# Ledger of designs, part 31: VH-VL binders against q9nrl2r1430to1533

Target 1, 104 residues: q9nrl2r1430to1533
Amino acid sequence: GGVHELSAFEQLVVELVRHDDSWPFLKLVSKIQVPDYYDIIKKPIALNIIREKVNKCEYKLASEFIDDIELMFSNCFEYNPRNTSEAKAGTRLQAFFHIQAQKL

## First folded at step 19 (VH-VL)

Design dd16
Fold by OpenDDE, fold request of step 20:
Structure dd16 (fold): chain C 104 residues (1-104), chain A 124 residues (1-124), chain B 107 residues (1-107)
Amino acid sequence: as target 1 above (104 residues)
Amino acid sequence: EVQLVQSGAEVKKPGESLKISCKGSGYTFEDHWIGWVRQMPGKGLEWMGMIYPGDSDTWYSPSFQGQVTISADKSISTAYLQWSSLKASDTAMYFCARQTFDYKSGLYEYFDYWGQGTLVTVSS
Amino acid sequence: EIVMTQSPATLSVSPGERATLSCRASQSVSSYLAWFQQKPGQAPRLLIYDASTRATGIPARFSGSGSGTEFTLTISSLQPEDFAVYYCQQYDDWPYTFGQGTKVDIK
C-alpha cells in the first residue's frame, strides 16, 4: 500500500517501541532461553504482536488495545521480580503508556 | 505482499571479505526474526543463525559461531550476512527467511517467507 | 543439537501414486516440525508447519502427520511438479535443524 497517516494506536505503538525501556517488550520471550516462561504466562504478548494486531485492525475499541498493553505489563510483573531490570523497565514504560493513553 | 529480496551472485577469492544482503518489504521488518540458511553445492540446508532487527538480538548455530557475522539495519529493512575472510568451502547458496508469529496466540512459529538466494562462489 | 533423519534418501514413485516420506528426530520436537519442497535453483517452499498444518496455497494432496520424534509427509497422488527434494525441519530447539532431505524422483 501507500503512505498512510498513523492511527492513534499505531502512533502509540511506535512511541512505545522507540522508548528506552521497551527492550523487554519488543518481542516474545524465548521458550528456549526461558523454559518455564510459558508454564507461568498463559497469554503471552509483546509489542510486535500488538503492532501486528493494529495493522490488521483487530482492535475495534481503545479499551481492547489498552487491555493488551496492560496484559503485556502484567505478564512482565508476574514473571519478573520487582528488583529485576525487566520489571523496572516495565514500570517506567507503563507510566509512560498511561500518560500517552489519556490522549486516546 | 511480503517479500525478501537478496543481493546478487558473488564471485570471490579466498581471503576476501564479503557482505550479502536481504531486504524485506510488505511487513514491519523490525518485528520479525530473519534467518540465514546455507546450502552447499548438491547438499542439504543448514541453519546458520538469525537476528531480530528490532533489537539486534542474534543467534548463531554452533557450527557457524565465529565464522560469520549476521547483522541488520532496520532503517532500510535489510539483514546482512558477512565474512571477514572467505574460504573455498564457503561456496554455497545462501538464503534468508522470515520467521512468522501468530498474533492471536502470541506464539512464534515457523519461517514462512524466503529470499530467492544468493550464490557465493569462492575459488582461486 | 537435535538431529533430524529422513528416509528414504531417494523415493522413486510413478505419477499418480502415493508418496510417503519419513522424518525422525533424535529427541522430541513436539509439533514444531515443518516440511519444505525444493526444486533445483529455487528457494525452499514451505509445505507443512506445526507438523500437520498445510501452508497457504499448498495443494490438498500434501499432508503432514506425527508428533514427538516421528513425522510423515504424504503426497496422496504424485503430480509431475512434485518431483523434488523434500526437507523436514524442527524449530523446537536452537539450533534449528533440517533433515538431510528425501529426493522424490520419477519411477
Scores: ipSAE 0.893, ipTM 0.948, lowest interface PAE 0.5, mean pLDDT 95
Fold by ESMFold2, fold request of step 20:
Structure dd16 (fold): chain C 104 residues (1-104), chain A 124 residues (1-124), chain B 107 residues (1-107)
Amino acid sequence: as target 1 above (104 residues)
Amino acid sequence: EVQLVQSGAEVKKPGESLKISCKGSGYTFEDHWIGWVRQMPGKGLEWMGMIYPGDSDTWYSPSFQGQVTISADKSISTAYLQWSSLKASDTAMYFCARQTFDYKSGLYEYFDYWGQGTLVTVSS
Amino acid sequence: EIVMTQSPATLSVSPGERATLSCRASQSVSSYLAWFQQKPGQAPRLLIYDASTRATGIPARFSGSGSGTEFTLTISSLQPEDFAVYYCQQYDDWPYTFGQGTKVDIK
């Protein structure tokens, strides 16, 4: 991506981090606190990793950026039962993301 | 270029308070754990604790729980180590360090950038 | 806490020769092990992470091996700048812990 596209990725990540429902996604799940997480989730990702990849210009296509964010939500729904606070936060943040992503 | 710049050396008396700082630059400060390591004179390295500035999640080593306060102000990219009442045994070099991302393990588990150290001398 | 034990405490080696440093964990730490170099008055420098992966900018003469409870740092041909104290550190479980260090001295 070009300079304007990378700026859009930066802006979207900032908005996701600021959202009230970002708390399950700010950093990777701790293997110390949740030992079985990485038995189930094989492609872990979080907003801090996505932001670092944006800052290092690692996304060449908008689809790559969108795929990482959707993977983040997919991991949440795969690991967490639907009525958990984590899954509910994921549902709300994903809805917010879909609205904002139309601006890309 | 990632840098961690610590506040200068301190000479204190027992019973005094102290807050030392570690300022990060060249990366998104709130997205990386910052840890504090003590090295007493002529001794090895020991972890004191770490903080995730993005949400203030803070972990202490048991020997330091309740002995120090670790905090961060992400608006100025700065982490802090604080004593309410210094002891002579707190005389040491104190390092801050940044944790890096390890995508293979799914954790940020090792510390790649270190501050220059802050020498704290506590003597009456 | 996971206790990390390094041996020997001091290793005397001539420049150009091989140094082998050992690190033992009190329980398995899988591959979650790092090696650091520290010179007097300086911060620790990361050499090896994930037991065997060389950190960016570290010369090829440094290599790490091992898993579980037994780990080795090898310096294949010691250079004058390699005389320092070396620490292993596990990051498998909190609190993270260092070994007590191995001082590598010029013979």
Scores: ipSAE 0.685, ipTM 0.901, lowest interface PAE 1.4, mean pLDDT 92
Fold by OpenDDE, fold request of step 20:
Structure dd16 (fold): chain C 104 residues (1-104), chain A 124 residues (1-124), chain B 107 residues (1-107)
Amino acid sequence: as target 1 above (104 residues)
Amino acid sequence: EVQLVQSGAEVKKPGESLKISCKGSGYTFEDHWIGWVRQMPGKGLEWMGMIYPGDSDTWYSPSFQGQVTISADKSISTAYLQWSSLKASDTAMYFCARQTFDYKSGLYEYFDYWGQGTLVTVSS
Amino acid sequence: EIVMTQSPATLSVSPGERATLSCRASQSVSSYLAWFQQKPGQAPRLLIYDASTRATGIPARFSGSGSGTEFTLTISSLQPEDFAVYYCQQYDDWPYTFGQGTKVDIK
C-alpha cells in the first residue's frame, strides 16, 4: 500500500488521457463502426494500450514510449483526412505531447 | 487482483424502475469494456451490451436496444444497468464482465473476469 | 448475428471418463472463441480463450481445439467438480453470442 509517485511515462499518459482532444485515442477503433480501418492501419494502438505497456514496464527507454505515441498519431493522420475532427484533435494533442515530452 | 462486485438482489414490481451496479477494482477501470449478461431462470447466457467507461461508448445487443440503459461512472469505477419500467419477464440473474485486450497486438479480446451476479425478481 | 450451437444438450459421463463437447458457429469466428463453466448459483468461469488457450488456474485436463466454425472442449478425465454447464461464446462480431450450453452430469 501507500502512495507512489507516478513515473514520467505514467504521468504523461494521464495528462494525455485527460486532455480534451484525447477522444479519438482513448481506445482502439471498432471494426464494427469503421469496417475498413484495419485494412489501412496495420499497427493499431491507443492510449489504453500504451498505459498498459507502461504499467507492465514494457518501455525501457523514453524513445520506445515516444515511438508508440507517435505511432498513435501517425495512424490517426493516415486514416483521417486533415479536415476531420479526429485529425484536428490529433494535431492539437500531438502538439501538447511534444511540449510535455521535453520533460522526458 | 481484478474484481467485479455487483450490487445486491432486487425484488421489484412491474412498472418500477431499477438501477443495479458493478464496481471494478484491481485494474484501470476506464481502460476496459464492461459487459452485461442476462440469464433468465433455468436458461442460458445472453449478451445485453457493453460500455467503455473511458468515453461512455456503449453497444447494445439488438434484443436489448431501447429496453435497458447501460452507463458508467469512471470516477468510482462503477458500471450500471437500469430499467425505466420493469416487466415480469425481466426476472433474471444479471452478470457484469470485464473485457481484456492484448497490449502487444492492439486487439480487444475475451471477457476474463465476472461479477458474482445480481438477482432481479419482478412479480406482482 | 452469429448463432452458436452446442451439442449435445446433455452429456452424461462417469467420473474419470473423457468428456467431449461440441460448439458450432453459423459463420467463421476464426479463433475468437471462449469456453465457460458455470455451476449453480455461480458466475461463469472462463476456461478457454482464443479457442485453445487455457485460462490461468484452469486444470490441464481441460483443453480446447478448433477454428472457423467447429470447436471442441475436452475434459480428459472428468472430476467430481467438473459436473456443470458449459458455454461457448464468440467474440469475433457484435453482438457477441453464446451457445445454448451443454450440461455435463453424472452417468
Scores: ipSAE 0.894, ipTM 0.948, lowest interface PAE 0.5, mean pLDDT 95
Fold by ESMFold2, look of step 19:
Structure dd16 (fold): chain C 104 residues (1-104), chain A 124 residues (1-124), chain B 107 residues (1-107)
Amino acid sequence: as target 1 above (104 residues)
Amino acid sequence: EVQLVQSGAEVKKPGESLKISCKGSGYTFEDHWIGWVRQMPGKGLEWMGMIYPGDSDTWYSPSFQGQVTISADKSISTAYLQWSSLKASDTAMYFCARQTFDYKSGLYEYFDYWGQGTLVTVSS
Amino acid sequence: EIVMTQSPATLSVSPGERATLSCRASQSVSSYLAWFQQKPGQAPRLLIYDASTRATGIPARFSGSGSGTEFTLTISSLQPEDFAVYYCQQYDDWPYTFGQGTKVDIK
């Protein structure tokens, strides 16, 4: 993408980070605190990594950016049972993401 | 460019309090762990602890737990190391450092930028 | 806590010669091992991470190898600016720990 897409991606990541339900996604899950996480999740990703990739212009297509955001949610739902606070936060943040992405 | 700038040298007496600072610039401050490392005169390096400024998640090495407080104010891109009551054995150089990402593995792994150091001298 | 032990404590070499520094961990740290260089009055500088990957801007004369409990830093042709103290550091488990350092002196 072009400069307008990069600005929109920057803005969208900022909005995701500010959302009250961002807390499970701000940084990678600690392998020390959650030892089995990386046995289950093979493509880890988090908002700080996505923001760094936006800042370094590493996304060449908008679909690559969207894929990383959706991967972040997919990882959450794969690891966390539906009734957990993490999965509920992920559901609400994903809904917010879809609304914000439609404004592009 | 990424920079970490620490507060200036301190000369203190035992029992006094102290708060030293580390200001980050040239990157998204809240997205990277900041760690503190002690180096006593003529000695090696010791990790004291680290903080994630984005959510204030804070980890201490066991020998420093309860001995210092690590904090951050992301609104001014600054991390802090503080003592409520200094001891002569706290005489050392203190470095802050930023942890970065290994995009290939997706893990936080290594500290790539370091502050210039803050010399703290505690003597009667 | 994982203890990192470096050998030798001091290494005396001439410019242009090869230096080999060793680092041993008290338990496996896989490849989560970094090497740092520190000159007097300066902050540490990252040389190697992931046991063998050179950090950005580090000359090819620096190379790292090893995994598990045994690691080596090699400087293939020492330059005058390479006389410093070198530290290994594991980042496999908290707390992160350094070795005690190897001082590389001019012979």
Scores: ipSAE 0.716, ipTM 0.901, lowest interface PAE 1.2, mean pLDDT 92
Fold by OpenDDE, look of step 19:
Structure dd16 (fold): chain C 104 residues (1-104), chain A 124 residues (1-124), chain B 107 residues (1-107)
Amino acid sequence: as target 1 above (104 residues)
Amino acid sequence: EVQLVQSGAEVKKPGESLKISCKGSGYTFEDHWIGWVRQMPGKGLEWMGMIYPGDSDTWYSPSFQGQVTISADKSISTAYLQWSSLKASDTAMYFCARQTFDYKSGLYEYFDYWGQGTLVTVSS
Amino acid sequence: EIVMTQSPATLSVSPGERATLSCRASQSVSSYLAWFQQKPGQAPRLLIYDASTRATGIPARFSGSGSGTEFTLTISSLQPEDFAVYYCQQYDDWPYTFGQGTKVDIK
């Protein structure tokens, strides 16, 4: 994407990335490290991918952006048991997202 | 325009330390893996390792594990490759490269952009 | 690690002729296979990714095919500027690995 003033989507992504609980979501899960991940998760997504989509103006509606973020969390909860650090981080980050998303 | 610009040629002696750099621009640096590739004189390409600047997750090829250190400073969009003690056998061209991903599928894929290379010469 | 083997080591082809380069993987890499061109004193240039997709700006005379363990790079009509070393590289498993390269000489 080009250099431009941060949109609401861009700003929210920055906030999500900088959040302490973003570590499970910064990049896509490696199939090398987690061989069965993509057997379970069929629509993988991560914050770097979402940011790229934002930069390329792929989101025309806030709902589309929100859907991708929610997909990111749903993937986490689908693959990771509730007691995992990933799931716990996801729970907290999602709560943060829901608060910030009210600004969209 | 995506660009990777590497630091200049180095002439060193065995036992000296060295840190070379690769600066990315034209994209969100922290969102793409940066890899390092060695090419000894007249030889082929060898993957050394790669780093994800966003969280500093770093992978080394087994043959380079413990031989070099890969790091990154995302605040200045720069990746580094360093040696604590150079050997003559470290004489080579070193390339950095960016790994792209399909933002539609979310899959990490191929290395699409490369630095111009840094020539490191180690001799007594 | 996955071993990539290219053949032939050197391929001499006249301008306008077809060049066929082979790359074999020691185990399946699915379609996670890229081809690079490297000219003397230059960085590798991506030609093909995902085994058969031409990178942006790459002439149509370059094509890739194959999957699993056998791959082919074809230059349908060799041009003088195609003199170079060509590498295949798998990115299916870590460590990523290159073939040893095929040098294409222009007759």
Scores: ipSAE 0.887, ipTM 0.946, lowest interface PAE 0.5, mean pLDDT 95

Design dd16
Fold by ESMFold2, fold request of step 20:
Structure dd16 (fold): chain C 104 residues (1-104), chain A 124 residues (1-124), chain B 107 residues (1-107)
Amino acid sequence: as target 1 above (104 residues)
Amino acid sequence: EVQLVQSGAEVKKPGESLKISCKGSGYTFEDHWIGWVRQMPGKGLEWMGMIYPGDSDTWYSPSFQGQVTISADKSISTAYLQWSSLKASDTAMYFCARQTFDYKSGLYEYFDYWGQGTLVTVSS
Amino acid sequence: EIVMTQSPATLSVSPGERATLSCRASQSVSSYLAWFQQKPGQAPRLLIYDASTRATGIPARFSGSGSGTEFTLTISSLQPEDFAVYYCQQYDDWPYTFGQGTKVDIK
């Protein structure tokens, strides 16, 4: 809630997007390129959606914002085997996120 | 307010190059696909291609692959459509459009905002 | 490519009357269908997405229905500003494709 928390969410998303390992998470996975993705992942989410929700003030609690980001990583690990480039990027970005989220 | 403002009308000769632009404002430009649509005189709408400015992921419709270049510069919130050598058959209205997120259906983006159009006339 | 076919090509109706426009896809597009309105010299305007959801700011007289291969746009009481060309567009598979349009004229 409030203006200070929304600014913190916005800044955290900016830092996540800037991170070198953000590339699997910038936008939703294409159903055209990966047809089975949405058979496996039931609550899809990506950084562009999270940023739009921040911009529209849809997060009322910090826990809601954190839950969406953790869901994003959980989806990555559920769909991708751990030795894939996507899963490795997810591991590194999640570690970065956990450090940044301590500020919330 | 979300706006897409396109560059002005063009009158060109066959064989000339051209680059037209679409500038987005009122939203996070890099987070939304921008597509280009052609409308030939008296005809319907055709998708040419689209680009995600955040990572430059670019898709072309098969009939336009190799015929045009779609690009974006997210630092100035601008997408481009470019021809290296115009043909008379390129005479048309060209629209840019922004895709958005469907939070409720959860999976797919659709086009919610359109530029005003750029008329390109190519004649000898 | 998925071919979108609209009918009729032209629909003549009086103001205040109901207009019904049809759109058929050459294969199932599930609910990934949008309807656009275009007036002469203007850009297309999004009316309906997800087959039946009105876009923000679109009047309630516009409604969409259907799924799979058959879709309908209904304008329940035509206003003078509704006389335009209407396009359906699928966004299930690339390339995204439009129907050829239905022109709604004053009768």
Scores: ipSAE 0.673, ipTM 0.886, lowest interface PAE 1.4, mean pLDDT 91

